# Ledger of designs, part 20: VHH binders against UPF0159 protein Ta1429

Target 1, 206 residues: UPF0159 protein Ta1429, of Thermoplasma acidophilum (q9hib2r271to476)
Amino acid sequence: EKVRLIKYSNEREEMQKVLALLMYPFAEDASGIISRIKAMELSEASAILERIRDLRKNRRMKVGRPFEAVNYVFEVTTNYGAFRDLQRHRFLSIVRKPLTVSYGFDVPPIIAKMPDLSEEYAEAMKDAERVYRIIKERYGAWIAQYAVPFAYRYPVVFTTNLAEATYFIELRSTPQAHFDLRDIAIRMYNEIKSVHPSLAGIIKFV
Below, E stands for the ipSAE of ESMFold2; O stands for the ipSAE of OpenDDE; V2 stands for 0.75 times the mean of E and O plus 0.25 times the DockQ between their complexes.

## First folded at step 16 (VHH; framework vhh_3k1k_2)

Design w4 (from v5 with Y100T; at its last look DockQ between E and O 0.81; V2 from the best seeds 0.00; counts 0 for: pae O 2.6 > 2)
Fold by ESMFold2, look of step 16:
Structure w4 (fold): chain B 206 residues (1-206), chain A 122 residues (1-122)
Amino acid sequence: as target 1 above (206 residues)
Amino acid sequence: QVQLVESGGALVQPGGSLRLSCAASGFTFSSYTMRWYRQAPGKEREWVAGITGDSGLTSYEDSVEGRFTISRDDARNTVYLQMNSLKPEDTAVYYCAADTYKGNVIYVSDYWGQGTQVTVSS
């Protein structure tokens, strides 16, 4: 799977955390706002989120820091070239491993349209696999990774929050974004929407 | 042990309707978020619809919103997907999934059964 949501927390509880952080600067004590938030109807909480969404007039108007309290763990499997661009975004708990030939490779769309070139591309990838296996046998996987072309897929697990996910999704879902990153962004959005339908509304510019 | 069994897939004409069922066992159904996915030949599995366990909130992928309706019957441990205005591009194997709780954290299911085949053609 190119994008997997691995874990998240209950949406009502996450909304309660966000609302508490939004209200805290205007409250005398935290226990008072927590009890009010716990009693809040879902419709009222959703209405507050919609108001925040409406105040954002364009992608450059970032969501507020309270949304950093909502956390997700994702696994993304994409070609290593796209991963290098992905890692420019701030993610927490990213786990790296050496490149390998085990997950297959991507054929760029422009090459895929040309059968003869696509065949040559695949043969080049197979040649690189051959070299990788020789080096791995003699020197181990960490050194062998230098023989792996960036077209090979690279699974990574990372933690992010709703504020950073919103930034990434809104930036990379635009037509100007690299196709691989746009696909990842849209898939991340759909995964968040599937488990956090109310909170996903803050992701406005998809 | 979680077990999910999809049923109700059939061959239907474009514009037709179909209702899928997903029977669940081995867990307390009412607390879990339930989701439908589909996979067309040669494509990645993609999310279709979801319904949360705590609030019953529904959500839909853009291409099916307005045409598909997810619902749940917690007493029967069953999730449904009502599919209306079916199009050839809806042709796929449909799967249901249940997210599992471990303490206060919710984990997205990695289990995929055989699913149920929906074919939309003239």
Scores: ipSAE 0.565, ipTM 0.841, lowest interface PAE 2.1, mean pLDDT 86
Fold by OpenDDE, look of step 16:
Structure w4 (fold): chain B 206 residues (1-206), chain A 122 residues (1-122)
Amino acid sequence: as target 1 above (206 residues)
Amino acid sequence: QVQLVESGGALVQPGGSLRLSCAASGFTFSSYTMRWYRQAPGKEREWVAGITGDSGLTSYEDSVEGRFTISRDDARNTVYLQMNSLKPEDTAVYYCAADTYKGNVIYVSDYWGQGTQVTVSS
């Protein structure tokens, strides 16, 4: 699975948290906010989020700090080449292991359409695997990373919040984005939507 | 002891309807978010629909929005997927999954069923 949401918090609780933070600038004190939140119906909470969503007219209008309170843990598996692009999003807290040839590799779609070239591509990847193993045996896994082609799959785990996720998803889901990252972005959106249907509404431009 | 058992998969014509069921046991069903996934041959598994426990909030993948409906019967520990206006591209093995809960922390799709085959073909 390319994108897997591993960990999240209950949406009701998260919504209450976000709403509390949203309300803070307009409240007398924190205790008053808590009382209001406790008395608020889910429908009202959702309506407020929808209003916030509707206020966003374009991608340049960033979601506010309150949405940073909602956190996610993802496992993402993409090829190393695509990962390097993903890694440019420094707001993602990525945890990763050394590169390896253990997870297989992706064949570019254009190459995959041509059987002979696809076979040649696969053989090249296998050669790289052999080299990796030789280096690993002699010099260890850390040095062996240099032998791993960009095509090889590279699972990583990262943490992110809803604001960061929104930014990433809206940026990388555009037609201009590389198709690998676009795929990841859309999948991330779906994962978030699957567990936070109301909060996911803030991700408007997908 | 946790178990999810899907049923209802079948061969149907395009435009047809099908209702999948997932019977759950071994956990407090009503508190759990339930989800449907599908995997077509040669494709990655994808999320299809979800329904939360306490609130019963539903969500759908864009491609099935308006055609599929997820629902749950807590008294029967069962989650359903009503699929209408089926298309050939809906052909896949459909899986039921359940999140796990520890306080406010939820772990996504810790439990899975074995899947049920849905084939949409003329």
Scores: ipSAE 0.042, ipTM 0.541, lowest interface PAE 2.6, mean pLDDT 90
ESMFold2 (binder alone), look of step 16: mean pLDDT 85; pTM 0.866

Design w5 (from u3 with G50A E65K; at its last look DockQ between E and O 0.86; V2 from the best seeds 0.64)
Fold by ESMFold2, look of step 16:
Structure w5 (fold): chain B 206 residues (1-206), chain A 122 residues (1-122)
Amino acid sequence: as target 1 above (206 residues)
Amino acid sequence: QVQLVESGGALVQPGGSLRLSCAASGFTFSSYTMRWYRQAPGKEREWVAAITGDSGLTSYEDSVKGRFTISRDDARNTVYLQMNSLKPEDTAVYYCAADYYKGNTIYVSDYWGQGTQVTVSS
């Protein structure tokens, strides 16, 4: 679907890793801190994360580099216009397919409400599909993508971390953000929350 | 192969309660994050609730938080969704899913059964 979380790691282990990294610069001994964190009750670890959340007063206050240790792989299927905006963020290992006609296209709401324009829009998409298929047969998919209108969707797989995901989600979930990116941000937030309920608490300004 | 069977869906009045069950075979629940999703007619499937495998932590989509409770019984290989204060917007087919390990990495399941229908009307 539009946003799929593909893979993640066990939350307790990720929380322990984050806490160890947060405490290390201020600890007298690294192994002692790690041992104490590994022995820590989950409720105590969660309380520490909640205190860190409380210290963040606005979305521009970064969560800190230790949260870069928590990694996710997502697949996002969205129109090319939204993808261009998405790639401005520092996501790792972005792997995209060439643009294609196989995943359908988005219809702008204003066009969807106008019957004459909706019909013309659908015909234009069919024409683009025909041209795409001719070019693909002769020159391959990478060249054929130049015939694909931006409204067509295509999937992209990327790796991100909790620090960057927090930044993206908090920036793009605001009412001022473009609808496509806001929808992606909220869906990413829900996916992270579903697997990392304690760590997702650091994503405060949703 | 893992198989998940949802049950307990029914027609209920607004404000009513319902308890869904998801029985599993082919694996032991204790290590798996279990999730409920729902899909209303003509809409995309959406996440509802999750319960983590080792820690038993629960999480909920905002619209159901405080009304729905996910729980698990690992001895019976079953996960439950207690649904209170039901609203017409909760009408959907409800699906459960289990995430799985591959090495040290957890993958979100993309397997779907038939689900169980919940209808909130009148």
Scores: ipSAE 0.511, ipTM 0.805, lowest interface PAE 1.5, mean pLDDT 85
Fold by OpenDDE, look of step 16:
Structure w5 (fold): chain B 206 residues (1-206), chain A 122 residues (1-122)
Amino acid sequence: as target 1 above (206 residues)
Amino acid sequence: QVQLVESGGALVQPGGSLRLSCAASGFTFSSYTMRWYRQAPGKEREWVAAITGDSGLTSYEDSVKGRFTISRDDARNTVYLQMNSLKPEDTAVYYCAADYYKGNTIYVSDYWGQGTQVTVSS
């Protein structure tokens, strides 16, 4: 599984939190806001979020800090090559294990279309696997990482918030994005949408 | 023990309709978010629809929006997926999943049923 949402919070509670933060600059005190938000119907809360969404005219308009209050834990499996790009998103708090050959590998689409090359590619990856195992046995898993090709799948866990997720998803879901990351972005979007249908609306440009 | 049993899968023609059911047991059903997933041969599993336990809010993957409807009957511990206007690309094994709550934290469950086969073909 390429993208797995592991942990999230109740959408109602998260919405209340976000709305409270959004309204704070315009309120006299925090206590009053909380009371109002708690008394608010879910439909009204959703309507407010929709309005906020509608204010975003392009993907360059960031959703703002209030949305940083909503947090997710993901497990994402990309090939190590794609992971290197994923890692450039610094706000993703990535926790990872040493590279390994245990999770299989991806064949680039261009190669996959050519049976002979695909076979050769696979054989090369198998050779790498053998080398990895030899090194691992002799020098341990940490050193063996050097033998792992970029094509090998690399599951990682990371925490992110809704604001950063929005940024990532909207950026990497574009046709210009690498196909691996685009796939991850779309899947992340769907996972968020599945658990936070109202909040996911803020992710507008997918 | 959490158990999910999917049913209702069949062979249908394009444009046809099916209603899938997922019977759940072993947990307090009404508080859990329920989801449908599907996996086509040679493809990754993908999320299809979800319905929350607390508020009954629904969400759908874009490709099924307007055609599929997720619903739940808490009295029967069952979640449904009404599938209308079925397309060949909807062919897949459909799985039901339940998220689980621990206090204020919700975890996406790795509990899956055996799945039910939906085949859309002329």
Scores: ipSAE 0.627, ipTM 0.859, lowest interface PAE 0.6, mean pLDDT 92
ESMFold2 (binder alone), look of step 16: mean pLDDT 81; pTM 0.827

Design w6 (from u3 with T52V; at its last look DockQ between E and O 0.02; V2 from the best seeds 0.00; counts 0 for: pae E 19.2 > 2, framework grips, placed apart)
Fold by ESMFold2, look of step 16:
Formats: structure tokens, sequence, C-alpha cells
Structure w6 (fold): chain B 206 residues (1-206), chain A 122 residues (1-122)
């Protein structure tokens, strides 16, 4: 899979954390709010989240800091060009492998529709692979990374939170976004929605 | 001097299980991301799994996800690979490696072990 959601927590517990942080400024103490939220039925909690969602009128209006309390770990396998743009967003922690030719490369959709250009593109990638293997044999993988074209893929693991994920998804899911980032954004949204359907509702501008 | 020593490799039947260990010495283990790689005869080494030192976050190559589990014990300077539901294509020499960030530069697999042979026969 290009995007895999590796780690997440129980949705009800995550919703309770978010609601406690949202309500704390209006309460006398945290323990009283936590008790009320624990007694809250799922439909009531979801309704509060829907009201927060409705207050957001455009993509520029970020979700509040309480949503930073919901954390996710993703593994994303994508080309280096897309990864470079992806890392401009805040990441809490990252594990990555050396750039290599072992995970294949992406062909841009417009090139993929043109058979002669697709073959020229593939030949260029194969030429780069030959150079990479020569350099790796003689100087090691660290130096050989510099011969890997941006189109080649590699997997990375990173952590994020729902607030940052919402910002990234809403920014990059538009038709105007570059295909690679748009694809990653939509896949991240679907992964979050599959495990956290109520919380995913805050991601409004997909 | 940095040293990584793998152990636990064996001959097993398809569907069997093994636990590999990698004992580390000569560096501050807790500051390093630890990884497992494997290499079949005539093939390039390939990444199998990784675990971040400071957070314990794990990641896996697609073909082993759900079957292999990487873990670490910082008190014993040891990283483990629990391998379940083994298949003939898992046959390889398994290597432990250490990577870390220094500034903006990744030092990929600066330290390698000697490897341990895993053979899955049918």
Amino acid sequence: as target 1 above (206 residues)
Amino acid sequence: QVQLVESGGALVQPGGSLRLSCAASGFTFSSYTMRWYRQAPGKEREWVAGIVGDSGLTSYEDSVEGRFTISRDDARNTVYLQMNSLKPEDTAVYYCAADYYKGNTIYVSDYWGQGTQVTVSS
C-alpha cells in the first residue's frame, strides 16, 4: 500500500480527549469535565464535533489545538519529489530508508498515456539504475543515493496528529494540487475515516 | 568499537516461527534507529523492518507486515525480530543495522552485523 495507517487509538477515547480539551476553558476543573464527557453518549459527542466542523467556513480556518491530541503513525511509500514536498509539513518523528532503485519508480499520468514517451522515461530510469548500482558497489549506499532520480519510491514512517493531518489533507486534496501529494492526501483521509469515522468528520474540505 | 552480533537463525518448516536477536556494543544504543535487513544468495540486501530508538515506532516491508514484529530492549542493548508464518521466500541471511540522523544527514547503516542464516525448507 502507498499509504498505511500503522498505529491509532480507540476513537471514543480520542474523542473524549478532544472534547475535554475543548471544554476545559469553560469549566471549574478538568476532573469534572472528564466525568461529564465519560457519561456522554456517542451521538452527543459526535454532535459537538459536527458543530465545531460547521464553524469552519474555509480551508484557511484551521482546526483547534485540541485536535493535536489525536495521534497517528503512517507509512508512506512515495517518490522522493513528493516526499520532499511532504516533509515541508510538520512531522513529529520520522524513520526513513536510504534512497534506492529497489522500490520502482512512478510514471507521471500524462507521460503514461503516451507510449513512446513512457518508454523513453523508463529507459532514463534504467540508465540511472545502472549508475546507482555502480556507485553503490564502489562507494556504498550513502553516496549512491545521489544517483537516484526523484521518480523512484521509498517508504518512510512518520507520526502526525489530526490537526496537522487535517491541514495537509485539505490543502493537498484539491484538483489543483500536484498529483502525488493529492493521492497521498486522499489516501490518508480514507485511512483515518476507516478507523475514526466520527473524528474524520472534522476534515471538511476534502 | 561498534559491534552488532545476530543470532537465532535456523532451518524451519514453512509456517514455522523464529526469533532473531541482535546484541549491540560500542555505542549508545538508545540513540539509534535499529533495522533488520535480509539478503538471499545473489540478491541485494533488502530492508525488512525498523524501530526508532527514541519513540519505539516500528515499520515493516510489505511482504512481512503482520508476520514479523521488531522490538528493542534498550537495557540489554538488543533488538529482536519475531518471525511468524515463515515462507520459503523468507530464506536469507538476516542482518542487524544501526542508522541515525546527524544534522540533516542520514548515516544509513553505518554499523552492520555479520548476519544469521534463516532457511525455510519445503
Scores: ipSAE 0.000, ipTM 0.100, lowest interface PAE 19.2, mean pLDDT 79
Fold by OpenDDE, look of step 16:
Structure w6 (fold): chain B 206 residues (1-206), chain A 122 residues (1-122)
Amino acid sequence: as target 1 above (206 residues)
Amino acid sequence: QVQLVESGGALVQPGGSLRLSCAASGFTFSSYTMRWYRQAPGKEREWVAGIVGDSGLTSYEDSVEGRFTISRDDARNTVYLQMNSLKPEDTAVYYCAADYYKGNTIYVSDYWGQGTQVTVSS
């Protein structure tokens, strides 16, 4: 599975948190905000989020700090090459294990279309696997990482908040993004949407 | 033991309809977020629809929006997927998933049903 949502919080609770933070600049005190939030119906909360969404006119209009209060834990599997791009998003708190050859590899689409080249590619990857295993046996897993080609799949876990997720998804879901990351971005969006249907509305440009 | 059992899959013609069911057992159903996934041959599994446990809010993948409807019957511990206007590209094994609720934190379940085959072909 390319994208797996591991952990998230109840949407109602998260919405209340976000709304409280959104309202704070306009309220006299925190107590009043809390009372209002407690009395607020889900439909009203959703309507407010929709309004905020509608205020975003382009991708450069970032979602505000209040949305940083909503957190997600993901396991994402990309090839190591794509991971290197993913890693550029510093706000994604990535936790990872050493590279291995245990999770298979991706064949670039252009190569996959050519049977002979595809086979040769696969053989090359298998050769790399053999080398990896030899190195691992002699020198350990950490050193063996050097033998792992970019094409090999690399599961990682990272934490992110809704604001950063929004930024990532909207950026990497574009046609200009690498197809691997685009796929990941869209899948992340869907996972968020599946569990946070109201909050996901803030991710507008997918 | 947590168990999810999908049913209702069949061969249908394009434009046809199916209703899938997922019967859950081994846990308190009412508070759980339920989701449908599907996996076509040679493709990655993809999310299709979700229904949030506490609010009942539904969401759909873009390609099925307006055609599919997810619902739940808590009394029967069952989640449904009504699929209308089916297309060949909807052909897949459909899976049901449940997310576990602990306090205000939810964990995605490792439990999956065996799936039910949906085939849309003329």
Scores: ipSAE 0.868, ipTM 0.947, lowest interface PAE 0.5, mean pLDDT 92
ESMFold2 (binder alone), look of step 16: mean pLDDT 80; pTM 0.797

## First folded at step 17 (VHH; framework vhh_3k1k_2)

Design x1 (from u3 with A97T; at its last look DockQ between E and O 0.76; V2 from the best seeds 0.74)
Fold by ESMFold2, look of step 17:
Structure x1 (fold): chain B 206 residues (1-206), chain A 122 residues (1-122)
Amino acid sequence: as target 1 above (206 residues)
Amino acid sequence: QVQLVESGGALVQPGGSLRLSCAASGFTFSSYTMRWYRQAPGKEREWVAGITGDSGLTSYEDSVEGRFTISRDDARNTVYLQMNSLKPEDTAVYYCTADYYKGNTIYVSDYWGQGTQVTVSS
């Protein structure tokens, strides 16, 4: 699976945290605003988030620090090229496994269009898999990763927040983004939307 | 152990309708976010629709919004996907999933059932 949401928190509780942080600078009393937000109708909380969404004119306008309070853990399985671009973003606790042959490989589009070259490419990947398995059995996975071509996919686990996820998704979901990152961005957006439909509304430029 | 069984898939003409069912056991249904995914031959599995546990909020992938409706019946521990105005592009195996609590944190299930086949063909 290319993009897996691993864990998240209850949306209403996350919305309450975000709203409390958003309203605190304008509140006369911190405990009063928290109490009012806890009593707030879900539709009313969603309407406030919608107004905040509407104030953003383009994807370069950040959503603000209160949205850093909403956290997600994702696992993304992708080739090494996309991984290097992914790690340029402010994701936390990024952990990778050693390179491996277990998750398959990507065929570059230009090679995929040429049947003879595609066959030769696949044969080379199978040869690399064979060498990897021999080395892994004798010397372990860490050493065996030297035999893994960068076209192979491998999982990366990271933590992100809604503010950084919004920035990443809006930047990389554009048609001009590299196709690997665009696909990852759209899939991350859909996973967030599926569990946090109200909060996902802040991700405007998808 | 959580068990999810999908049913209701069939062969249908373009423009037709189907209702898929997902019967769940082994968890308190009302606290779980339930989601439908689908996988067409040769494609990655993709999200279709979701319904949150506590608030019952629904969400849809753009290509199905307005045509599909997700709902839940907590008394029967079942989630449904009503699919209207079906198109050949909706042809896929459909799966349901449930997220679950471990303490106060919600974890996404990595278990996939058998799914139910939907075929839209003229």
Scores: ipSAE 0.644, ipTM 0.872, lowest interface PAE 1.2, mean pLDDT 86
Fold by OpenDDE, look of step 17:
Structure x1 (fold): chain B 206 residues (1-206), chain A 122 residues (1-122)
Amino acid sequence: as target 1 above (206 residues)
Amino acid sequence: QVQLVESGGALVQPGGSLRLSCAASGFTFSSYTMRWYRQAPGKEREWVAGITGDSGLTSYEDSVEGRFTISRDDARNTVYLQMNSLKPEDTAVYYCTADYYKGNTIYVSDYWGQGTQVTVSS
């Protein structure tokens, strides 16, 4: 699975947190906000989020700090080359293992459509795998990473919040983004949407 | 142990309708968020539809929005996917999954059914 949501929280509770934080600047005290939110119907909460969404006219209008209260854990599997781009988004708290040859590799589309080159490519990757294993045996997994080509798949786990996810998704889902990152972004959006239908509405520009 | 069994897959013509079922057992169904996924040949698995356990809110992938409807029957421990206006690109193995609540935290389960084959072809 290319993008897998690993952990998330109850949407109602998350919505309540977000709403409390949104309301705070306009309230006399926090206790009043909590009482208001506890008494609030889900439909009303959703309506407020929709209003917030509607206030965003472009992706440059960030969703703000309140949405940082909603957190996600993802596992993403891309080739190491694509991962290098993903890693540039430092707001994603990425945890990763050493590179390995255990998860297969991607063949570039331009090569995949040419049978002879595709075969040659695959053989080259297998050669790399052999080298990796030799190095790993002699020097350990950490050193063996140097033998792993960019094409090999590299699963990683990262934590993010809804504000960060919104930024990433709206940025990388654009036509200008690299197709690998675009795919990841869209899949992340769908995962969020699948479990947080109301909150996902804040991700407006996908 | 959690068990999910998908059914209802068939061969249908474009524009046709199909209703998938996912029967769940081994857990308190009403506490689970249920989601449908599909995987076409040579493609990655993709999310199709979801229905939350806490509020019963539904959501859909853009390509199926307006055509598919997810619903749940907690009394029967079953989630459904009504698929209307089917297209050839809807051809895939369809899977259901369940996420369970533990307090306010939801854990994504790694439980999948065997899947059910949906083929849309003239």
Scores: ipSAE 0.814, ipTM 0.926, lowest interface PAE 0.6, mean pLDDT 92
ESMFold2 (binder alone), look of step 17: mean pLDDT 79; pTM 0.789

Design x2 (from u3 with A97V; at its last look DockQ between E and O 0.81; V2 from the best seeds 0.00; counts 0 for: pae E 2.2 > 2, unsure alone 64.7 < 65)
Fold by ESMFold2, look of step 17:
Structure x2 (fold): chain B 206 residues (1-206), chain A 122 residues (1-122)
Amino acid sequence: as target 1 above (206 residues)
Amino acid sequence: QVQLVESGGALVQPGGSLRLSCAASGFTFSSYTMRWYRQAPGKEREWVAGITGDSGLTSYEDSVEGRFTISRDDARNTVYLQMNSLKPEDTAVYYCVADYYKGNTIYVSDYWGQGTQVTVSS
């Protein structure tokens, strides 16, 4: 689908790691602070994270490097234009497939407003699909991808962490962001919230 | 052998209520995060609500918060979605999912059942 969360880690364990890293600069030793954090009730840990959230007054105040300890893997299926913008973010490790016609194509909004042109656009995309399939049969998918118009979608898998995800989501969920990136950002936020409700609270400016 | 089965979908007037259920067989899911998604015709799948294992923390997509309540009965391997103040925009097929452990990592389930249809119209 457009945005899929592929894998994550247990929230309690991730919260404990983040809190340990946040508190380490003020502690005598790591083992002592880890022990105190493991003994902490989940409600107390959540309250500390909420206080940290409250100290962020605007999206330019970054969440800090301890939140880099929380990692996610996503798969995003999107067109080439949105993919290039996604690549500008410093996500860890991006793995992509060859371009293909199998995931459908996007119609640009300006073309969608003109019914006759929309039909011509769709017919051109279907013609490109036909050529792609001929080339793939003879020469394989890597060569055939050169026949795929950039409007076609394809999946890309990447890793990210909560600090970078917060930055991306808060930057791209604004009304001024391109629709494709805004939609991806909001969907990523919702996926994180669904599995990490306490940690997702740090993503404040959505 | 492991299955998740959604039920409780119906046709309801705007403002009405429904309770969906998701029953599991073949595994015990007390430590698993359980989530509800929905898909309207021609739209992408969207997350609706979640409830964590162990902690029982709930979360909701903004448009349903205050109207929907997720709960779980781990003894019966069942998760529920109570839907109040239903709107035409809530019309969709509703699906539940459970994530799984592989080693110390949790993977999001790729399982799609048939779901249960909720229709809100006059």
Scores: ipSAE 0.642, ipTM 0.872, lowest interface PAE 1.4, mean pLDDT 85
Fold by OpenDDE, look of step 18:
Structure x2 (fold): chain B 206 residues (1-206), chain A 122 residues (1-122)
Amino acid sequence: as target 1 above (206 residues)
Amino acid sequence: QVQLVESGGALVQPGGSLRLSCAASGFTFSSYTMRWYRQAPGKEREWVAGITGDSGLTSYEDSVEGRFTISRDDARNTVYLQMNSLKPEDTAVYYCVADYYKGNTIYVSDYWGQGTQVTVSS
């Protein structure tokens, strides 16, 4: 899978955290807020989130820090070329492994449309694989990374929060984004939506 | 051990309806968030619908919103996907997956069923 959600928290609990943080600036102390939030119906909590969503008029209006309290762990598999773009998002805490040829490779759409070129491309990738394996055997996996072409798939795990995810998703889901990252962004959105249907509403511009 | 068995897949005409079932065993069903995925030939697996274990809240991928309905019967350890107004692009193998709770933390299961084939064709 290109995007796999690995870990997340109960939506009710997450919503309570978010709401508590949202209310804190207007309260005298935290204890009263916590009690109030715990007593709050889910429907009311959702309604508040919807109101927050409605206040966002464009992608430039970032979601507030309270949403940073909601955390996700993802595994994302893209080609290394796309990853190089993904890693520029500093708000993603990425855990990497050495590059390998073990996960297959992507054929660029332009190349895929031409059967002869596609075949030649595949052969080139296989040649790279052979070189990788030779280097790995002689010098180890770390050095062998140099032989891995950008098109080879590169699974990584990263942690993010809902605010960061919102920013990334809304930014990279646009038509102007590279198609690989756009795909990742949309899939991340869907994964979040699938497990946090209320909270996902804050991601408005997808 | 978590086990999921999908059923109900069939060949239907465009505009037709189909109801998929996913029977779960080996765990406390009510504590799991259940989701449906699908994979068409040559395409990546994609999320279709979800229903949470705690609150029963449902969510859908945009392309199926309004046409598909996910539901669960905890007494029967089964999750359903009612698919209406089916389109050729809905053709895929459909899978269900369960996410389980550990306190307030939820983990995505690595257990997948065999899937059930849905084919929409005139």
Scores: ipSAE 0.841, ipTM 0.941, lowest interface PAE 0.6, mean pLDDT 92
ESMFold2 (binder alone), look of step 17: mean pLDDT 80; pTM 0.811
OpenDDE, look of step 17: ipSAE 0.839; ipTM 0.937
ESMFold2, look of step 18: ipSAE 0.555; ipTM 0.845
ESMFold2 (binder alone), look of step 18: mean pLDDT 80; pTM 0.809

